# Designs tried in a protein design chat: VHH binders against Protein GET4 (MDC12.19). Part 41

Target 1, 324 residues: Protein GET4 (MDC12.19), of Arabidopsis thaliana (Mouse-ear cress) (q6gkv1)
Amino acid sequence: MSRERIKRELPPVQEHIDKLRKVIEEGNYYGALQMYKSISARYVTAQRFSEALDILFSGACIELEHGLVNCGADLAILFVDTLVKAKSPCNDETLDRIRCIFKLFPRVPVPPHLVDVSDDEDVQNLQESLGEARSRVENLTSFLRAAIKWSAEFGGPRTGYPELHAMLGDYLYTECPELDMVRISRHFVRAEDPEKFASMLVNFMGRCYPGEDDLAIARAVLMYLSMGNMKDANFMMDEIKKQAETKNPELSESDLIQFISYLLETLQRDALPLFNMLRVKYKSSIDRDQLLNELLDEIAERFYGVQRKNPLQGMFGDIFKMMG
Key: E = the ipSAE of ESMFold2; O = the ipSAE of OpenDDE; V2 = 0.75 times the mean of E and O plus 0.25 times the DockQ between their complexes.

## First folded at step 20 (VHH; framework vhh_7b2m_4)

Design l3 (from v2 with T50I; at its last look DockQ between E and O 0.87; V2 from the best seeds 0.81)
Fold by ESMFold2, look of step 20:
Structure l3 (fold): chain B 324 residues (1-324), chain A 118 residues (1-118)
Amino acid sequence: as target 1 above (324 residues)
Amino acid sequence: EVQLVESGGGLVQAGGSLRLSCAASGFTFSEEAMGWYRQAPGKQRVVVAIIYTGGSTKYSNSVKGRFTISRDNAKNTVYLQMNSLKPEDTAVYYCAAGIPWYIRKDSWGQGTQVTVSS
């Protein structure tokens, strides 16, 4: 009876959640995934971002709870993408949602008895378990990397929200089959939790080949220093020396650790000539890992204003932040 | 094992006040959002109020200005102060650890009855 425009109404979020719960109860997890995506897109198109986020959050959690890591991660990443589209601020509600999703990712370390295998079936089982762990880590990393980027863009610290770095670093250390201590350490120095970082390094020292413990410690301390964080650098060194006195006495004999100790004292002073002298004196220890030289160049620039050898190093550091 | 124990429900006259408490254990309380939910007979359980780990709160429209959620992390307790109660507030009130749209089955309390007489 009238020529008014057709109105379109989206049903309440609860109605969608109830329908999706029934699809999940029927065991149709992939069908539910597609429904979560389709329904959330309709809310985004209608500019109803809060409802889209509610649906995606619920879906990510439920799929992960049922062991569907790929499905759940897909929705978790879409949740963060939707935060960006909505220009959602980095607030405690959203951080709590991200933490909730993170906690639902599985934690399944490889059993020790599978590391000494001589049977073809056991070797294949180990390979499958490592592949599954690698996949879970890739999914979790994609989710948290996106969240870190979002937090830096929408009201969090420019390096990303510290707790997100802590979550990613912890998961990488505990769940990744191949430890990348450089990557893990770069997250922990941004996590604002030097006690946890020190504890993790002590744990790592119980698993290291000879000659790796001092490198891991040196990287951590130099990473703090390259960020200008003298306080946490000193805390880390003090805590590690305390532990080495009782648990790893060989560490106190390391030339590299001696270098780090003198470096910390040197950086408290206007002493660029001494800094350069230490780099020459301890060159053989420093050259054990090229990253140490890169970090020392960054430290020289930050503390003494010395021009960097490679001007693109700052850009690569920014790329690392975006990728971590 | 998560344990949530509500208390403070009862019968109250319209316009009155009531304070619910929820004692929590079995998880790191300060790291979890906490909420109050309610369920009238024959209805779905719905959110009443949420308090996030950073202290921010959210309320359903039906209770804004009348109810206040708070938490005491030292006592592992979440509270719901209910003022200016209406007969429509009559329900079983549940405490839960988690965030709306995903609450684990083991993260609910047993509930406490609130009845508001007119």
Scores: ipSAE 0.691, ipTM 0.888, lowest interface PAE 0.9, mean pLDDT 87
Fold by OpenDDE, look of step 20:
Structure l3 (fold): chain B 324 residues (1-324), chain A 118 residues (1-118)
Amino acid sequence: as target 1 above (324 residues)
Amino acid sequence: EVQLVESGGGLVQAGGSLRLSCAASGFTFSEEAMGWYRQAPGKQRVVVAIIYTGGSTKYSNSVKGRFTISRDNAKNTVYLQMNSLKPEDTAVYYCAAGIPWYIRKDSWGQGTQVTVSS
């Protein structure tokens, strides 16, 4: 007598959400996390993706609201994974959900490294704070990276939804104890907001070490160009100049900045020989960062059809661009 | 402080129309989804309509085709045009800032009564 396992109909989502909320309010955050995972998985198995997403979204937000960054992030990532499984289109609803989750990630000022830590206890506290900051950044990065990938796959731009890049770039810039300007810039160039990017760079110019400012600017401009975005590349340079004049950070008159200026002019013209001459002339400045050479090779390929000497480097570059 | 103030409720005959308004303050209005919810006596609060930041809208099945949610970002106001009202639409209508399944406690209006007579 084959006991027909009466497929118990899954209850309304509201009931689960209410119960889980209570569990969290009682302080059982980890228990709640496991319950969210278990319950959402049941809905996924039943191909009830909408309900699963509702549960996960709710859980992510509630956990984050209570300051449980790891738990909230786990659920947020699972939310995105479920989007992928459901082949959910990139739409306003989902984007607003992602935004909502993002806004709940805490922003905690990290003391600048130069805090005269006089006492061992202070050092320990600082280290802990830095560790927590890194953890938060990693959690958010994982979440938004997944979201970016999802958006690219299911109806957004090929590079991902621009606002998600802006969100990630901004958070990395403001919350990461160690600034990775390359990574930050890669997101900002895909955010379709060159004004905000310029503002960020100008801000960076005011607090960076000597010699880092012109490099950051050069990278940014070349990244736009490597993407074939001459408009925003030019805008970036102009906007940085404009803002620097008003905020009194003196824009570097370095050879590298000069190179960028000439390069922008050159690319407006079908002048490959001139492009090559510029690379040779400013080689010492360009060689400050290997990334600049890579970007210039990409620019040459895009603008002039020059084949890269190492095709594998291009493929890896694209992969890293997608993973960054 | 987040403030949401509903207006436009009242008594209307079946088949009639009302337009609710919600004036918002205390947050960046354009960056938040807005929604209308309703709670009938003895029942749970339910979502009626949502308008997302991108301008797309979602409606409950019970009001689809009859109600229209809209927003004016310049005025920080969200609207609910209610047509072909039915007695079943009788409820307190609440404006909220946010999206379903997570709305902060401070992101709700006080509500406006809508009564539809037979």
Scores: ipSAE 0.876, ipTM 0.963, lowest interface PAE 0.5, mean pLDDT 92
ESMFold2 (binder alone), look of step 20: mean pLDDT 87; pTM 0.884

Design l4 (from y6 with A97S; at its last look DockQ between E and O 0.90; V2 from the best seeds 0.83)
Fold by OpenDDE, look of step 20:
Structure l4 (fold): chain B 324 residues (1-324), chain A 118 residues (1-118)
Amino acid sequence: as target 1 above (324 residues)
Amino acid sequence: EVQLVESGGGLVQAGGSLRLSCAASGFTFSEEAMGWYRQAPGKQRVVVATIYTGGSTKYSNSVKGRFTISRDNAKNTVYLQMNSLKPEDTAVYYCASGIPWYIRKDYWGQGTQVTVSS
């Protein structure tokens, strides 16, 4: 007597969402998380991806709304994973969902490093706050990285949907206790908003240590160039100059900035010899950061067809660019 | 303060048409998805139509082909054109800002009554 496994029809999604909301409202956040995972998995198994996504989206938002960043992030990541499984196209609906989740991530001002923390208790509190900030950033990063990858795979630009990069770059810049300008810049150059990027850099110029500003600018411009984006590279430089004049942060007249200026002019011309000459002439400034050399190699390859001596470096660079 | 104010509801005969409007204020309208929901007596509130930030639209199966959601960002207004109305469409219609399955409590309108007489 073959026990016909009565395929128990999955109930309407609304019932689950309502029940789960109550669980969260009762303060059982972790229990709710497990339930969201379990229930959504059942829908996924049943190839009911739309319903699974609805459940996960709801859960992510509700958890985040209640300040449960870890739980919300887990569900958000699972949401993206489910998108991938479902081969869901990059569309307005999904992007708006991602945006909605993103907006629910808390932004907490991190006290500036210079807080004369005189008391042990204050130090501890600060450390805890920093730890929490790092955790939030990590959670968001994981979520948006997954989303970026999804968007690239399912109908967005090859590098991912620009707005997602903007979101991640912005959050990293504003919420991360330790600024990784390289990472931030990599997202901003893919965000298709050079004006915002320029504004961010100008803001950074006002906060950074001496000698970091010209490097950050150089990296940004070279990153655009390495991507073959001459337009935004030029725009960036011009916009930074413009904004710096108005906000009174003096743009560095460093050799590196001069190099960037000449480089931009050079690349407008089929002038590989001049390009090489500039690299030699400003080698000391360029060598301040190995990334600059790497970017210049990429630029040479892209603009002049110069083959990289180490093809493996290019592959790893692309991977790191995708993972960053 | 977020405000959503619906208008355009009323009594209409079966087969008739209505156009609902929702005026929004208190948030950046262009950055939010907008939706129409309805609640019939004794039933749960359900999504009718959603218009996303990119302009794409989604409709419930019950209203697909009959209803059209649109938005005017310059006027901070979302519309629901309802054609070929049926008695089953009788409900309180609510405007909301957000995405289905997660709407903040303060991002709902007060609703407008739509009654379709057979």
Scores: ipSAE 0.882, ipTM 0.965, lowest interface PAE 0.4, mean pLDDT 92
Fold by ESMFold2, look of step 20:
Structure l4 (fold): chain B 324 residues (1-324), chain A 118 residues (1-118)
Amino acid sequence: as target 1 above (324 residues)
Amino acid sequence: EVQLVESGGGLVQAGGSLRLSCAASGFTFSEEAMGWYRQAPGKQRVVVATIYTGGSTKYSNSVKGRFTISRDNAKNTVYLQMNSLKPEDTAVYYCASGIPWYIRKDYWGQGTQVTVSS
């Protein structure tokens, strides 16, 4: 037998997909998962990556459609791993396939309930619902982080393809039981959609979390500035002030927001002494969150050439930022 | 409510041309890949052409060079220009929103008949 004969022995992708769909219709979701994996591996071994990707894409979508989030996510992650093995370029076909898979992940908000729970069955049901939400978010995050890394490696922007960041940030904001606004904001500043980010922050202010409104705004603006993005930093401040007048009128009285306003003005000048004076004057506000100081160090380095004192620690911080 | 309405089918002699249109509504058209599929009598439905959100296109080998898929996002419409038609192209042609190997239920058109005579 030759290598050409082995290649011809593999059947058309449609036959596999039709058979696997029937296995899923019979309710054997885990069996189908194992078949998707084994069949796609045969195509990968034969260097027939396009067919492997077709099988994995179809399987991820079908498992998710049937509510099998763990199974579908497993195949979605394997799809991205196969993109990497195939050295597939970050093109619109593949981005559309990733978007298709993403859209099939459930969108089921599970807000914590503070209503009195009167029996053990209600407590158990609540705990299971929260665990399911965490699992869905973990699965989606694993998939999209892999996709972001792939996009940066194979022809997308070095920080990852912007729409993938937007999808992940949005999902984390709407579907995660425990809000991590730092992580969410790091994705949104890379999403090239400052209007959507501003809208999300206005929505966050409507949730009325104590003491978080001005911190969330400051982090977002400082993150844009740390990337050198004055345009979106200014847009964010202007849009937030405009849209927040009725929702959080006390925001204009925040010392931290006042600091951010002066900082934006100062960075338009060759004015390192003014930058340093602002950090001293507003130290008590800045110290409310150590991340603000880290971001200001990055801003000083970018705008004024000031080297950070602990480059290795900043390097770890950058790694954690990218990983979140 | 998703709606996909094909038009432009008919009878044409071999070697002729035909232009299919598909008007879409009920979803954000510019954010979805679109495709044309066909089903000959007694056969399964197969992809003919796909146009992705970034504008790239793919064609089946049997129509490459003869058919052109295009889209107009302002009109929420996808087109299939079919040139140099052959009797083997005779089929019901469907438009769909989605990507080959996974099309959601109800994201298919009703179909338009194309008949190519010798």
Scores: ipSAE 0.742, ipTM 0.911, lowest interface PAE 0.7, mean pLDDT 87
ESMFold2 (binder alone), look of step 20: mean pLDDT 83; pTM 0.848

Design l5 (from v2 with F27Y; at its last look DockQ between E and O 0.92; V2 from the best seeds 0.83)
Fold by ESMFold2, look of step 20:
Structure l5 (fold): chain B 324 residues (1-324), chain A 118 residues (1-118)
Amino acid sequence: as target 1 above (324 residues)
Amino acid sequence: EVQLVESGGGLVQAGGSLRLSCAASGYTFSEEAMGWYRQAPGKQRVVVATIYTGGSTKYSNSVKGRFTISRDNAKNTVYLQMNSLKPEDTAVYYCAAGIPWYIRKDSWGQGTQVTVSS
């Protein structure tokens, strides 16, 4: 516009990157972070979004490469915020940039030999390692949630771009010290990669978490069904039954898994009375997790047009999904 | 781990054409964006063209309409077709795996000289 300074005090991106390289070579990573933020803000104010994005992308990658996850994540989140301000479309270039930043987040599992430690120094080391892992997961989650929201707003699917969900689900499964299979599964059902989701669940069953195998499978199948995705729900069930013959034979004896099998057959027909009968017959299995009933209410609404039992609860449930 | 080998450089008359190739090994080629960069004497290395994992391409203004980047994932090779060459295109040309403004140090080729005579 008429009041914009064309190029005064806003030199080429390469000049800034060269200066910042010197600051980084001196080991002043936090100082570099503040400079990245300041310089990008000046470009944003001048509506030179392409240059702001280039600087933020470069800075996020460089800080993450040096192991400075908090600094790099700050810039990654600001990069996505700047995409929103610029109204940048969800295209190949930007998705590749997000993927590049994601790949630079560390993958550092907790050492297994620290489990069941009795030494005070080992306990302290374990606590620090877990705190660092939580921080990395929190930072990565903030970045990718922002990216998912951006993608839904600027040309991607309403539920967010599938590969972003896959990246977040995978990172949560491999890097979060407190395994939250519900949150992980919510991302994987939106990732359009049922084979990878099935492989992850087979891996989960191999970890032998007592009493959780059939619940994890049921949640995954019911989540697909609540989205109307019969194809991937059946694929998941078929793949899990195939794998369970060799790795987890007791799964075939689960009442909950039997319920899921009958439910899949019932939903292929206009048979609401059969659906309701199954919920009554298997109530004790379904009540093992309150989420299962919520998902079944959503399934009944989608497949049979049944109004949700608590319309206000349905609104709260949608808010929970968005926030989780 | 990543190895990039450029070929196809040389001396060519202004207005002529040249095709650069970059053979890649030691990584999953189809999962990486690829680019061509050039460095003229006494100047900084700058991006010429990028091809992203989804197949879209981007060019610097100085080469739009004259240069074409392409890739063959089966051969792990990226190409730069350079038409209507000018003396100002004279530079060492590098291929790289990655995205402009962040290329790992070991993700560069060794470069191939292109010289365009009057």
Scores: ipSAE 0.729, ipTM 0.904, lowest interface PAE 0.8, mean pLDDT 86
Fold by OpenDDE, look of step 20:
Structure l5 (fold): chain B 324 residues (1-324), chain A 118 residues (1-118)
Amino acid sequence: as target 1 above (324 residues)
Amino acid sequence: EVQLVESGGGLVQAGGSLRLSCAASGYTFSEEAMGWYRQAPGKQRVVVATIYTGGSTKYSNSVKGRFTISRDNAKNTVYLQMNSLKPEDTAVYYCAAGIPWYIRKDSWGQGTQVTVSS
């Protein structure tokens, strides 16, 4: 007598959400996390993706609201994974959900490294704070990276939804104890907001070490160009100049900045020989960062059809661009 | 402080129409999704309509085709046009700033009564 397992109909989502909220309010955050995972998985198994997403979204937000960054992030990532499984299109609803989750990630000022930590206790506290900051950044990065990938796959731009890049770039810039300007710039160039990017760079100019400012600007411009975005490359350069004049950070008159200026002019013209001459002339400045050479090779390929000497380097570059 | 003030509720006959308004303040209105919810006596509060930041809308099945949510960002106001009202639509209607399944406690209006007579 084959006991027909009466497929118990899954209850309304509201009931679960209410119960789980209570569990969190009672302080059982980890228990709640496991319950969210278990319950959402049941809905996924039943191909009830909408309900699963509702549960996960709710859980992510509530956990984050209570300051449980790890738990909230786990659920947020699972939310995105479920989007992928459901082949959910990139739409306003989902983007607003992602935005909502993002806004709930805490922003905690990290003391600048130069805090005269006189006492061992202070050092320990600082280290802990830095550790927590890193953890938060990693959690958010994982979430938004997944979201970016999802958006690219299901109806957004090939590089991902621009606002998600802006969100990630901004958070990395403001919350990461160690600034990775390359990583930050890669997101900003895909955010379709060159004005904001310029503002960020100008801000960076005011607090960076000598010699880092012109490099950051050069990278940014070349990244736009490598993407074939001459418009935003030019706009950004002009905007940086404009803002620097008003905020009194002196824009570097370095050879590298000069190179960028000439390069922008050169690319407006079908002038491959001139492009090559510039690379030779400013080689010492360009060689400050290998990434600049890589970007210039990409620019040459895109603008002039020059084949890269190492095609594998291009493929890896694209992969890293997608993973960054 | 987030403030949401509903208006436009009242008594209407079945088949009639009402237009609810919700004036919002205390946050960046254009960056938040807005929704209308309703709570009938003895029942749970349920979502009626949502308008997202991008302007897309979502409706509950019970009101689809009859209700229309809209927003005016310049006025920081969200609207609910209710047509072909039924007695079953009788409830307190609440405006909320946020997305269904996660609304902050401080992001709810006080509600406006809508009564549809048979």
Scores: ipSAE 0.871, ipTM 0.960, lowest interface PAE 0.5, mean pLDDT 92
ESMFold2 (binder alone), look of step 20: mean pLDDT 82; pTM 0.830

Design l6 (from y6 with M34I; at its last look DockQ between E and O 0.91; V2 from the best seeds 0.84)
Fold by ESMFold2, look of step 20:
Structure l6 (fold): chain B 324 residues (1-324), chain A 118 residues (1-118)
Amino acid sequence: as target 1 above (324 residues)
Amino acid sequence: EVQLVESGGGLVQAGGSLRLSCAASGFTFSEEAIGWYRQAPGKQRVVVATIYTGGSTKYSNSVKGRFTISRDNAKNTVYLQMNSLKPEDTAVYYCAAGIPWYIRKDYWGQGTQVTVSS
């Protein structure tokens, strides 16, 4: 029948893209969004994933180019969801597409005049700007997080494709109004760019966050070590120490940084007793952040095969005796 | 100011070869995918070949095995080697910076005519 032939012979992608571009030029951005979703879904149902991806990629880019960040982000996320459905491999083409979409998200720094408000209208403008920035961060973060997960599942490294982590980490540090250094560091340790991570941490230390500098460095080094990455852990520590001599000399007085230095030497050797002694000697510094103890437990397991967590052993002592 | 300038088009007999060049300026060449597109008489412009920033290539089915795209980042130049040409390959060939289905305004070349006689 002619209906069955028509369904199998879906129109060329160019026809849809030309029509949708005109809809956007007429100012109907939400209508175009619904059309992109509807049309791509028809191609997905027909298992014509390449065409669906082309339509979604084009739509995400065009909506973002016109400043429709929410519409463009919606399509960008759907593009990645469709990559997953298609079982698309992590290849140059798709990574270039993701980078293209990422570059089209707006880069709008917080205006300097927002720090010295003197008017009720200025306070309202500040609240609106921060709300918009948080929305943009949530949109871009959702897109890149989905892309990282996709890359790990379909042919990229199990920890996610390094460039995607670098893009997200850098964005969170430079464009997010609220710094979450733990989250940022988790991305940078997977980005395979320890020089950039070190530079970012040196920049962070210059922002006058008293009492946070040594913790941020310790987290970064311990995160590398928990992944078994001695090389980048040592590079980070060496680079930070060099720059602390000129920019942050107080760092050399930190017991926590001293602990990290001794830890790095200890892990080069099969020296579990020394590792345990260091944790006892520097317990007060380590306990400043529960994450440090969690990372040290992971490090002990990875480097020395230790299965029990020392802080919890007393609570689970009888159970562990039972387990043998 | 972005510029892409194609060259190397002309008249060739079926079975022959041509090499197209596209010189680019005004953007960071190594950070962009580059493609060749063609527009046959009375038809829409379609992608022929793309070379991505990582060096991988993709070809339309109609030219696969006959055409080869390559790039020289030091010279900001992309090439299309066209072998075993057929009359169906007759078209204006365009160079563009970007990824198929989203090419930024002004990131197209002016085009070069390729005519394949039988």
Scores: ipSAE 0.760, ipTM 0.918, lowest interface PAE 0.7, mean pLDDT 86
Fold by OpenDDE, look of step 20:
Structure l6 (fold): chain B 324 residues (1-324), chain A 118 residues (1-118)
Amino acid sequence: as target 1 above (324 residues)
Amino acid sequence: EVQLVESGGGLVQAGGSLRLSCAASGFTFSEEAIGWYRQAPGKQRVVVATIYTGGSTKYSNSVKGRFTISRDNAKNTVYLQMNSLKPEDTAVYYCAAGIPWYIRKDYWGQGTQVTVSS
């Protein structure tokens, strides 16, 4: 007697969402998380992806709204994973959902490093706060990285949807206790907003240690160039100059900035010899950061067809660019 | 303070048309998806139409082809053109800023009554 497994019809999504909301309101956040995962998985198994996505989206938002960053992030990531499984196209609906989730991630001011922490208790509190900040950043990064990848795979630009890069770059810049300007810049150059990027850099110029400002600017410009984006590279440089004049941070007149200026001019011309000459002339400044050399190699390849000596470095670079 | 104010509801005969408006204030209108919801007596509130930030629209199956949602960002207003109205469309219609399945409590309008007579 073959027990016809009565395929129990999955109930309407609204019922689940309402029940789960109550669970969260009762303070059972972790229980709710498990329930969201379990219930959404059932819908996924049933190839009811739309409903699964609705459940996960709701859960992510509600958890985040209640300040449960880890739980919310887990559900947000699962939401993106489900998008991938469903082969959901990059559309306005999904992007708005991602944006909604993103907006719910808390932004907590981290005390500047210079807090005269006189008491052991203060030190401990600071450490805890820093730890929490790092955790938040990591959670958001994981979520948006997944979203970026999804968008690239399912109808967005090859590098991912620009706004998602902007979101991630912004959050990294504002919320991360330790600024990774390389990582931040990699997202901003893909955000298709050179004005905002320039503004961020100018802001950074006012906060950074001496010698970090010209390097950050150089990296940014070279990153644009490595992507073949001469327009935004030039725009950004001009905008930085413009903004720096108004905000009184003096743009560095360093050799590196001079190099960037000449490089931009050179690349407007079919002048590989001049390009090489500039690299030699400003080698000491360029060697301040190995990334600059790597970017210049990429630029040479893109603009002049110069083959990289180590093709593996190029492949890894692209992978890291995608994973960063 | 976030405010959403619906208007345009009323009594209409079956087959008739209404145009609802929702005026929004207190938030960046262009950065939010806007939806129309309806609640019939004794029933749950359900989404009718959503217009996303990019301008795309989504409709419930019950109103697809009959209703049209649109927005004017310059006026911070969203519209719902309702054609070929049916008695089943009788409900309180609400405007909400946000995405279906997660709307903040303070991002709902007070609603406007739509009654379709047979």
Scores: ipSAE 0.876, ipTM 0.963, lowest interface PAE 0.4, mean pLDDT 92
ESMFold2 (binder alone), look of step 20: mean pLDDT 84; pTM 0.856

